# VHH binders against Deoxyribodipyrimidine photo-lyase (PHR): the designs that were tried, part 28

Target 1, 134 residues: Deoxyribodipyrimidine photo-lyase (PHR), of Oryza sativa subsp. japonica (Rice) (q6f6a2r38to171)
Amino acid sequence: GPVVYWMLRDQRLADNWALLHAAGLAAASASPLAVAFALFPRPFLLSARRRQLGFLLRGLRRLAADAAARHLPFFLFTGGPAEIPALVRRLGASTLVADFSPLRPVREALDAVVGDLRREAPGVAVHQVDAHNV
Below, E stands for the ipSAE of ESMFold2; O stands for the ipSAE of OpenDDE; V2 stands for 0.75 times the mean of E and O plus 0.25 times the DockQ between their complexes.

## First folded at step 20 (VHH; framework vhh_7qbe_3)

Design dd2 (from dd1 with R54E; at its last look DockQ between E and O 0.06; V2 from the best seeds 0.00; counts 0 for: pae E 10.5 > 2, grease 25.9 > 24.2, SAP .734 > .668, placed apart)
Fold by ESMFold2, look of step 20:
Structure dd2 (fold): chain B 134 residues (1-134), chain A 115 residues (1-115)
Amino acid sequence: as target 1 above (134 residues)
Amino acid sequence: QLQLVESGGGLVQAGGSLRLSCTASGFTFEMGWFRQGPGKEREFVASISHNWGETYYADSVKGRFTISRDNAKNTLYLQMNSLKSEDTAVYYCAADWGFSEEDSWGKGTRVTVSS
């Protein structure tokens, strides 16, 4: 089944060690690779942080265009981390690769996603990669 | 250029209901509603994501307003129930187009709640 890379911190396709790891896993098992980015939930995303949001969204759209050029499926979710288990199930993925993040809300979201997968898709392997310190 | 067209505003009695609509001319990541009451700053009301329909609400409208989206028609809705005089405002549709530094905004639709 497909390998899903959950991009949490490093918004690039080049020199991304977690993505490279995910691509290696996909190649080794002759499986497809997909990339997903999920924005954390927000009541204010449309207005309250315009400069930061504009920069982030332009970067993510550039990333999506780069992924399309490489024929790499890219999924951008604005509904938060809960969308990751749904994607894994929809694709029939065998593996989830996630960035490491020291931030507590991100760690808690990862724990919740892993918990969901252990209950609903126990055969899915989860790999966490420290892309920042590679 | 993304265009957003609101409709459905009007005069309504307190306790009544209105349904606002907003049609987008193109792709959006997320759509939402904001409002600006007399003498007040613009405030967030509700938003909904394109994928899977995750919704978010300001505390002042939770349980009374429901946001929804019809992706086939590129149309956003706001069902407003149990309206109060405090809900009187111009309601703006907003969307993230994806290639702009700024959100796209509609011209607004006026909602007046009378006692």
Scores: ipSAE 0.007, ipTM 0.173, lowest interface PAE 10.5, mean pLDDT 77
Fold by OpenDDE, look of step 20:
Structure dd2 (fold): chain B 134 residues (1-134), chain A 115 residues (1-115)
Amino acid sequence: as target 1 above (134 residues)
Amino acid sequence: QLQLVESGGGLVQAGGSLRLSCTASGFTFEMGWFRQGPGKEREFVASISHNWGETYYADSVKGRFTISRDNAKNTLYLQMNSLKSEDTAVYYCAADWGFSEEDSWGKGTRVTVSS
């Protein structure tokens, strides 16, 4: 099945080690690659201000355009990380790749998503990539 | 502005159960529970989505806590079983996921688990 890269930190396609990792996996299995970004609510970004959120959204629009130009399926979810497991299952993905975030709430959300997949989709491989310490 | 009101906190013995509720004044996309224990940072406990009912739990509460919601009542629940002293904390309800300033927090409800 497809490989899904869940973008948690690095809001870019270039020089993204987690994405490269995901792409490698996809290529190795001759499977499609998809990128997913979930908009974490402010409870997961406790210090975020309105202007910062605006900046983030503008960046995501740019990211989406870049993905489209590269013919890379890009899924933007406004409902938070809760939509990621559903995407994985809907696509019949074989692997979920996620990059590492130093933010504790984000890490906890990741762990929760992983836990969900372990329970509901045990056949899905999960890879966590620390892009900043590679 | 969205209002969240938690209830159900209290004193309970270790091994006991407690059920928390959170009532929202309006529609929410996501709802979740966080908690802050003595001398600890606020931590994620559980969340549930509106559309799919997807549930997520912190590893520390998996198998013991169950999050649910009644969309018709705009109410969030947290069934806490097999409570431990480590579960002692103020539990906060959070809602309104998305990149906006509309996200809201409740005032919290205190849960104390005695050994």
Scores: ipSAE 0.027, ipTM 0.249, lowest interface PAE 5.4, mean pLDDT 86
ESMFold2 (binder alone), look of step 20: mean pLDDT 83; pTM 0.853

Design dd3 (from dd1 with S100T S104V; at its last look DockQ between E and O 0.22; V2 from the best seeds 0.00; counts 0 for: pae E 11.9 > 2, grease 27.2 > 24.2, SAP .779 > .668)
Fold by OpenDDE, look of step 20:
Structure dd3 (fold): chain B 134 residues (1-134), chain A 115 residues (1-115)
Amino acid sequence: as target 1 above (134 residues)
Amino acid sequence: QLQLVESGGGLVQAGGSLRLSCTASGFTFEMGWFRQGPGKEREFVASISHNWGRTYYADSVKGRFTISRDNAKNTLYLQMNSLKSEDTAVYYCAADWGFTEEDVWGKGTRVTVSS
């Protein structure tokens, strides 16, 4: 089945080691590659959080456009990381690749997604790639 | 427009417990509690996500406070145990219900912890 790269940290297509890893897996199995990004809930921050979110969304729109130009399916989820397992199952993905983030909320979300897949899609392989230490 | 209504505040002795509630008029992505003590700035207390129910706490309340939510009722809770005098504050409910420029806030509920 397809390979899904869950973009957690590196919001770029170029020089993204996790994406390269995912692409390699996809190529090896002659399977499609898809990229997914989900907005993460974070502890509440006063006012500054909203401004940061605006910047993030604009960046993601550009990223989506770049992906489209490369004929790379890009899924943006505004509902949060809980949508990732559903995507994996919907696509019949064989592998989920995620890059590593040192941020606790991101790590917790990853653990939750992995836990869900272990229960609901045990055949799905999960790869965690430390994009900054490869 | 989303509205938040807090309840459950009151006077409690140190070491005691109190449970706050916040009812939202509609769907929210994330909800949380803040507080503002006398002569202090508003500070983060706890937050919880809609999707996974992941919780986050300020260091000062970890192990004593528990945040939870009932999505079916659009209600947020804060169970406060082992209360201290320094927990005295007006507690505010906050919510993120979209990609708006501002968070939605309740009017607050007062918690007073006596020694």
Scores: ipSAE 0.017, ipTM 0.299, lowest interface PAE 7.5, mean pLDDT 85
Fold by ESMFold2, look of step 20:
Structure dd3 (fold): chain B 134 residues (1-134), chain A 115 residues (1-115)
Amino acid sequence: as target 1 above (134 residues)
Amino acid sequence: QLQLVESGGGLVQAGGSLRLSCTASGFTFEMGWFRQGPGKEREFVASISHNWGRTYYADSVKGRFTISRDNAKNTLYLQMNSLKSEDTAVYYCAADWGFTEEDVWGKGTRVTVSS
């Protein structure tokens, strides 16, 4: 089944180590590749922070257009990291690739997602890309 | 143009409950409730996404308020329990479909909690 790359950091498709790793796994198994980005939970913000949220979303729209130009499926979620296990199951994915992150909130979210997958889809391989091993 | 219509506001005794509703005229990606008390800035109350119904709450209402949505009816709900005088405000429904700067707001529904 498909390989899903869960983009946690930089919104770039070029020179992305984790994406290259995910693409290699997909190629080796002759499987499709998809990219997912899940916004971390934030209050719906209309007042003083509206422009900052709009800026972020416009940047993500540009990333989606870049992915489309490469014929690379791109999924954007605003419901947070908890949407990643459902996507993995919906696509019938065989592998989830995620970056290793030193940031505690990101590490905690990743641990929760991995835990959910171990319970709900134990056959799915999870690969964390460690920058120290690239 | 997306339109939002709130209802369910009114006068209620402290400790009581109210259920607010908001009907959208079309698809929304995320919907939420905000409120504005007398002389205060508008503040976030709760939100819910279209995908799998993920919910978020302000700390001040967590455990007392429950947000939900019926996607078939394009309707957002806010169940408000254990109401306090500090919950007195105009409650606004807001929606965002995730790809524009422009959020859509309802006209608001007034909630008054008496002590």
Scores: ipSAE 0.000, ipTM 0.157, lowest interface PAE 11.9, mean pLDDT 77
ESMFold2 (binder alone), look of step 20: mean pLDDT 83; pTM 0.849

Design dd4 (from dd1 with S49N R54S; at its last look DockQ between E and O 0.01; V2 from the best seeds 0.00; counts 0 for: pae E 10.9 > 2, SAP .687 > .668, placed apart)
Fold by OpenDDE, look of step 20:
Structure dd4 (fold): chain B 134 residues (1-134), chain A 115 residues (1-115)
Amino acid sequence: as target 1 above (134 residues)
Amino acid sequence: QLQLVESGGGLVQAGGSLRLSCTASGFTFEMGWFRQGPGKEREFVASINHNWGSTYYADSVKGRFTISRDNAKNTLYLQMNSLKSEDTAVYYCAADWGFSEEDSWGKGTRVTVSS
């Protein structure tokens, strides 16, 4: 099945080790590759950081356009990380690849997603790539 | 623009202790420490969440380092105990690096652990 790269930290397509890893897996199995980004809901996103959120959203728009130009399916979820397991199952993905983030909310979200997959899709492989501590 | 200023670095003997501080110019929801040793890549050390106070540590410092925060002062701390030569590095303060295209980083403070 397809490989899904869940973009947690590195909001770019170029020089993204986790994406490269995912792409390698996809190529090795002659499977499609898809990228997913989940916008974390409040209270993780503080109201005091509206400008930051604006930058984030603009960046995601650019990212989506870049992905489209590369014919790379890009899924943006505004409902949060909880939508990731459903995507994985919907696509019949064989593998979920995620990059590492030291942020607690991100780690907790990853754990929750992994937990869901272990229960509902135990055949899905989960890879975590730490691109920033290499 | 969020400004981060580290302090507290210096020379310390192996087995000794040191306390780093990082002052933020504004509110943050996540703060952390990174470090870069000689000839090494920058690596994560510890982080703390503003809302939950939850902490996370790299395996290499777990049990020896303690991260804490004074929200009223917008100040982050790193208590480093049982220091080793391997802990020698420039330590950087970071904020909100997982939720924006623009990360906030300090200029770093140097920690040198002598044998």
Scores: ipSAE 0.008, ipTM 0.234, lowest interface PAE 9.2, mean pLDDT 86
Fold by ESMFold2, look of step 20:
Structure dd4 (fold): chain B 134 residues (1-134), chain A 115 residues (1-115)
Amino acid sequence: as target 1 above (134 residues)
Amino acid sequence: QLQLVESGGGLVQAGGSLRLSCTASGFTFEMGWFRQGPGKEREFVASINHNWGSTYYADSVKGRFTISRDNAKNTLYLQMNSLKSEDTAVYYCAADWGFSEEDSWGKGTRVTVSS
């Protein structure tokens, strides 16, 4: 089934070890690859403006353009990490590949997503990898 | 620059319904509706994300308004039911896409709710 790569830390398509790993898994099983990025829970950015997002928005613009140029399905979720299990189930994905992050909110979100998948889609393999070139 | 074009505004009696639309010229992360009533500040109404429709509503419109989008047409909709006089406002489409440090806004479409 499809492989979903959930970007958590390294938000780029080039020189991304976790993405290369996910692409390898997809190729080996002749399955599609999709990339997902989930913003952590926060209000609609236009209405709140409590956080500086200039660097993030410029990065996401470049990332979306890069994915489009590569004909790589890219899912951006503004409802937070809880939307990742829904994507996995909707696509019938066989594998979720996630970045490693030492940040507590990201680690807790990953734990919650993995817990959801263990309950509702126990056949899905979860790989947690470092997204750096080695 | 991203272009947003609203339509569907008009005059409607209290208790009535109206459907607004907004077409975007390019990709957006999140789209939403804001409104500005006579003598008031612009306020958030509703928003919907790019993918499968996580939605957010201001308390004043919950249960009465429904936001949706048609990705094939790159079009945002606002179904407005059980309209009240306080819903009278210019409704603006907005999109959160990081091409600039300014958010993208439409020119607005007027909604007038009469009693």
Scores: ipSAE 0.005, ipTM 0.189, lowest interface PAE 10.9, mean pLDDT 76
ESMFold2 (binder alone), look of step 20: mean pLDDT 83; pTM 0.852

Design dd5 (from dd1 with G53D S104Y; at its last look DockQ between E and O 0.10; V2 from the best seeds 0.00; counts 0 for: pae E 12.2 > 2, SAP .708 > .668, placed apart)
Fold by ESMFold2, look of step 20:
Structure dd5 (fold): chain B 134 residues (1-134), chain A 115 residues (1-115)
Amino acid sequence: as target 1 above (134 residues)
Amino acid sequence: QLQLVESGGGLVQAGGSLRLSCTASGFTFEMGWFRQGPGKEREFVASISHNWDRTYYADSVKGRFTISRDNAKNTLYLQMNSLKSEDTAVYYCAADWGFSEEDYWGKGTRVTVSS
């Protein structure tokens, strides 16, 4: 089944080694590739949050347009990382590739997602790759 | 439907302390406290993310208030120390789901700080 790349750290399609790894896995098994981004919660401070959200939303719109131009399915979730297991099940994915990140919220979210997948979709392989490695 | 229930408000002498609690009936990523003083608009006090332990404070409360949460109990706390008369307000618990412009609010708990 499809390979899902969960974009966590490096929010770009070019020069992204984790994406290249996921694409390689998909190609080797003649399977589709999809990219997913799940937004982490933002601070409540409305003025700062609106500025942060505006910058992020413009970046995500550009990313989605780039993905569409490349015919690469791109899934954006506003409900946070907990939506990733549901996507994996919906697509019948065989593999989840995730960026490695040293940030505590990302690591904790990844652990929760992996735990859910081990319970509900134990056949799904999970690969953690640093997007900046060669 | 998400429900937020605050508790812990009351009357306290200036310089004193109170601990506010807010229990959520469902999943939240970001939670926080806002307050509305007499004749004022609601203002931000503090917020904390679910699993990120990122905290933010209004300048007026930095060093005096501490926000925390217990995810096992779905409960948000605000420890308020060195209270001042200007801290007198109705304190509201709020929750957010990320990109949503819509926030969920509790009914509030009154804090009165006597001079």
Scores: ipSAE 0.000, ipTM 0.142, lowest interface PAE 12.2, mean pLDDT 77
Fold by OpenDDE, look of step 20:
Structure dd5 (fold): chain B 134 residues (1-134), chain A 115 residues (1-115)
Amino acid sequence: as target 1 above (134 residues)
Amino acid sequence: QLQLVESGGGLVQAGGSLRLSCTASGFTFEMGWFRQGPGKEREFVASISHNWDRTYYADSVKGRFTISRDNAKNTLYLQMNSLKSEDTAVYYCAADWGFSEEDYWGKGTRVTVSS
């Protein structure tokens, strides 16, 4: 099945080690690659200033454009990380790749998603890539 | 261009309830509520996912506010119960922020909670 890269930290396609890792896995298995980003309303919008929110949104729009230019399937969610397991199952993905974030809410969300997959889709491989330490 | 129109704001006593509505001129994927109180930054209140089965709330409103939608009417709702003075703010409806080429915002509806 396809490989899904869940983008948690690096809002870019270029010089993204987690994406490169996911792409390598996809190529090795001759499977499609997809990128997913989930906007975290509470951790990022609850206390974020207007300018920070604007920056985030502009970055996401650019990211979407870059993905389109590369013919890379890109799934953008604003309903939070809880939508990621459903995407994985809908695509019949064999692997979920996620990068690390130092933000506690993001780490907790990752754990929750992984927990969900372990329960509902135990056959899905989960790779966590620390792009910052690569 | 998508237009959002909020309604339902007003003056209410602490402990009271109010129901906000947001009518969209067309189809939306994601919708949510934000608010901006006096001298404060705009803050997230609640959102509903595009598949309509996931809701998120700010910790400050969790258990008191309920977000819902009517797809047939392209309308978003915010049921606000047990209102507090701290809930006083202009409440803004948002749609497809971070998803489409443009994010859409309403002009806001004012909610004032008196002690």
Scores: ipSAE 0.018, ipTM 0.309, lowest interface PAE 5.3, mean pLDDT 86
ESMFold2 (binder alone), look of step 20: mean pLDDT 84; pTM 0.853

Design dd6 (from dd1 with S47A S100N; at its last look DockQ between E and O 0.04; V2 from the best seeds 0.00; counts 0 for: pae O 8.8 > 2, grease 25.7 > 24.2, placed apart)
Fold by OpenDDE, look of step 20:
Structure dd6 (fold): chain B 134 residues (1-134), chain A 115 residues (1-115)
Amino acid sequence: as target 1 above (134 residues)
Amino acid sequence: QLQLVESGGGLVQAGGSLRLSCTASGFTFEMGWFRQGPGKEREFVAAISHNWGRTYYADSVKGRFTISRDNAKNTLYLQMNSLKSEDTAVYYCAADWGFNEEDSWGKGTRVTVSS
């Protein structure tokens, strides 16, 4: 099945080690690659401010445009990380790749998503890639 | 504005159980529990969606805590079993925490687990 890269930290397509990892897996299995970004709600980003949000949204618009230009399916979720497991299952993905974030709330969200997949989609492989220490 | 009211907190011995409740003043799509222990930052505990009742848990509580909700009553529950001292925290109810200007939080209910 497809490989899904869940972009947690690095809002870029170029020089993204987690994406490269996901792309490698997809190529190896002759499967499609998709990128997902979930807008973490304020409870997950407790220090988020309006200006930071504006910056984030502008960046995501650029990211979406880049993905489109590369014919890379890009899924943007405004409901938070809770939407990721449903995407994985809907696409029949075989693998979820996520980059690492040092933020504790983000790590907790990742753990929650992984927990959901282990329960509801145990056949899905989960890879965590530290994009900043590779 | 959506109102959230937590209840059920208290003192419990390690290994014991406690059940938290959160009542929302209206319909919500998603509800969840967060907690903040002494000297710690607020952390995610569990969440449940209105649609299909899909649940999510932090690894630290997985297998011990169960989140559920009664949509007819707009009420969220957290069944906490096999409690540990590290579970001591103020537990906060959250609902429809979207990427918008307004957050919906309760005032919190204190859970203390003694050795």
Scores: ipSAE 0.013, ipTM 0.233, lowest interface PAE 8.8, mean pLDDT 86
Fold by ESMFold2, look of step 20:
Structure dd6 (fold): chain B 134 residues (1-134), chain A 115 residues (1-115)
Amino acid sequence: as target 1 above (134 residues)
Amino acid sequence: QLQLVESGGGLVQAGGSLRLSCTASGFTFEMGWFRQGPGKEREFVAAISHNWGRTYYADSVKGRFTISRDNAKNTLYLQMNSLKSEDTAVYYCAADWGFNEEDSWGKGTRVTVSS
């Protein structure tokens, strides 16, 4: 089934080690690749300064346009990380690749998503890329 | 930055129909319609997301209005059927609300429903 790369930070599609890993897994199994970005809970976003919110939206629009140019499906979720298990099920994905992040809300969200997948889609492999740096 | 241009408003008799259009100058994740009647606050009408084309409607228009989008043309539509006097308002196109600093709004198109 498809490989889903869950992008946990604003990152470029070029020079992205986690994306390259996900693309490699998709190529090895002749499976499609998709990218998903989920906005974190509102209290986390509300701590961002007003200027940072504008840069976030502009960055996400650029990322989506770059993905479209590569014919790479891109999914943005405003309901938070809990939407990732639903995407995995809807696409029939075989693999979820996630970035590493030291931020507590991100680590807790990843753990919750993995827990949901273990219960609802136990055949889905989860890969976390530890070497990711910004 | 992002530009939204509405069209299709006008005068129509109760029970009639209109189709509104809105073209965006770039990529949007979610598009929708809001409206503001005379002396009233702006209220939500309908929205459609880029993801799977999910649609959302205010209770007052559900079953009468249909929202759709053509992602290739960055164009949003609102088919308004069975129009009522209460639907008289300026209708605004909006994109990607929820990002307080980057919400984008059109200038609006007036819809007047008369007997």
Scores: ipSAE 0.036, ipTM 0.447, lowest interface PAE 6.3, mean pLDDT 79
ESMFold2 (binder alone), look of step 20: mean pLDDT 83; pTM 0.848

Design dd7 (from cc1 with W97H; at its last look DockQ between E and O 0.06; V2 from the best seeds 0.00; counts 0 for: pae E 12.6 > 2, grease 26.3 > 24.2, SAP .703 > .668, off the site)
Fold by ESMFold2, look of step 20:
Structure dd7 (fold): chain B 134 residues (1-134), chain A 115 residues (1-115)
Amino acid sequence: as target 1 above (134 residues)
Amino acid sequence: QLQLVESGGGLVQAGGSLRLSCTASGFTFEMGWFRQGPGKEREFVASISYNWGRTYYADSVKGRFTISRDNAKNTLYLQMNSLKSEDTAVYYCAADHGFSEEDSWGKGTRVTVSS
């Protein structure tokens, strides 16, 4: 089944070690690759919250356009990390690849998603990749 | 908890250059610069994410200002070239932990551009 890369912090398609790893897994199993980004409750809000949210969303739209140009399915969710297990199930994915992050809220979200997958889709492999170490 | 300390402000002639620095006391997900001119609302200048230099700029500074960061030193920079009198403002460093409900702000550093 498809490989899903859950993009957490490294919001680019080039020079992304975790994405390269996910692409390698997809190629090795002759499976499709998809990218997912799920907005957390507070993605980026530096005092100019309305304009800064607009800048963030425009940046994500450009990322989605880049993905489309590469024929890479890109899923953007506004309902938070809980939407990732639902995507994995809907696509029938075989693998979830996620960035490693030292940040507690990100670690907690990842743990919750992995827990859900172990219960609902135990056959899905989960790979955690440290995007800061090549 | 997070401390942000700006430096590098001062008086400079129009057309000149200035480099601002901001040192953070700990990890930050995104850092940026904002500025507030006399009698104006604080406005966005530039921001940069933790890894691989994903940057954003306000239209008014594109091509003249360059934001960068050194993650090993927890330091944010703003290189300001071709300065204009309208760039005169207090420049604030800001940082976000990603999932925090509160942003962290520095006390600001004043930049004055004379004609």
Scores: ipSAE 0.000, ipTM 0.130, lowest interface PAE 12.6, mean pLDDT 77
Fold by OpenDDE, look of step 20:
Structure dd7 (fold): chain B 134 residues (1-134), chain A 115 residues (1-115)
Amino acid sequence: as target 1 above (134 residues)
Amino acid sequence: QLQLVESGGGLVQAGGSLRLSCTASGFTFEMGWFRQGPGKEREFVASISYNWGRTYYADSVKGRFTISRDNAKNTLYLQMNSLKSEDTAVYYCAADHGFSEEDSWGKGTRVTVSS
């Protein structure tokens, strides 16, 4: 099945090690590649982070355009990380790749999503990639 | 202005249970619990969405804590079971009642778990 890259930190297509990793996996299995981004719930973001929301959204629009130009499916979820497992199952994805974030709420959300997949889609492989320490 | 009022904190023995409540003065899209222990930074505990009621938990509380909400009452709950000394903290309720609005926080309720 397809490979899904869940973009948690690096909001770019170029010089993104996690995306390269996902692309490699997709190529190896001759499977499609998709990118997913989910806006986090407000309680996951402290006030200081919320103030950056406008910049975030503008960046995401640019990112979506870049993805489209590269014929790379890009899924933007405004409902939060909770939509990621549903996407994985809907696409029949074989692998979920996520990059690492040092933010504790993001890490907790990742763990929650992984837990969900382990229960409802145990056949899905999960790869966590620390792009900044590679 | 959205107001959040926590309740239910107190002293409990290790292995015991406690149920926290948070009442919001109005509609909220997302609600959650955070906590701050002695000498520690505030940390995420659990959150729940308005739609679909999707929940998230910190690894340290998974299997022991259950977050829920009653939308009709604008109330958030945290059922805490199998409490440990490391769960001792002030627990804060957080909420978002609009995409463009700032976070709202309660004043916190203290939970003390004795060994």
Scores: ipSAE 0.011, ipTM 0.238, lowest interface PAE 8.0, mean pLDDT 86
ESMFold2 (binder alone), look of step 20: mean pLDDT 83; pTM 0.842

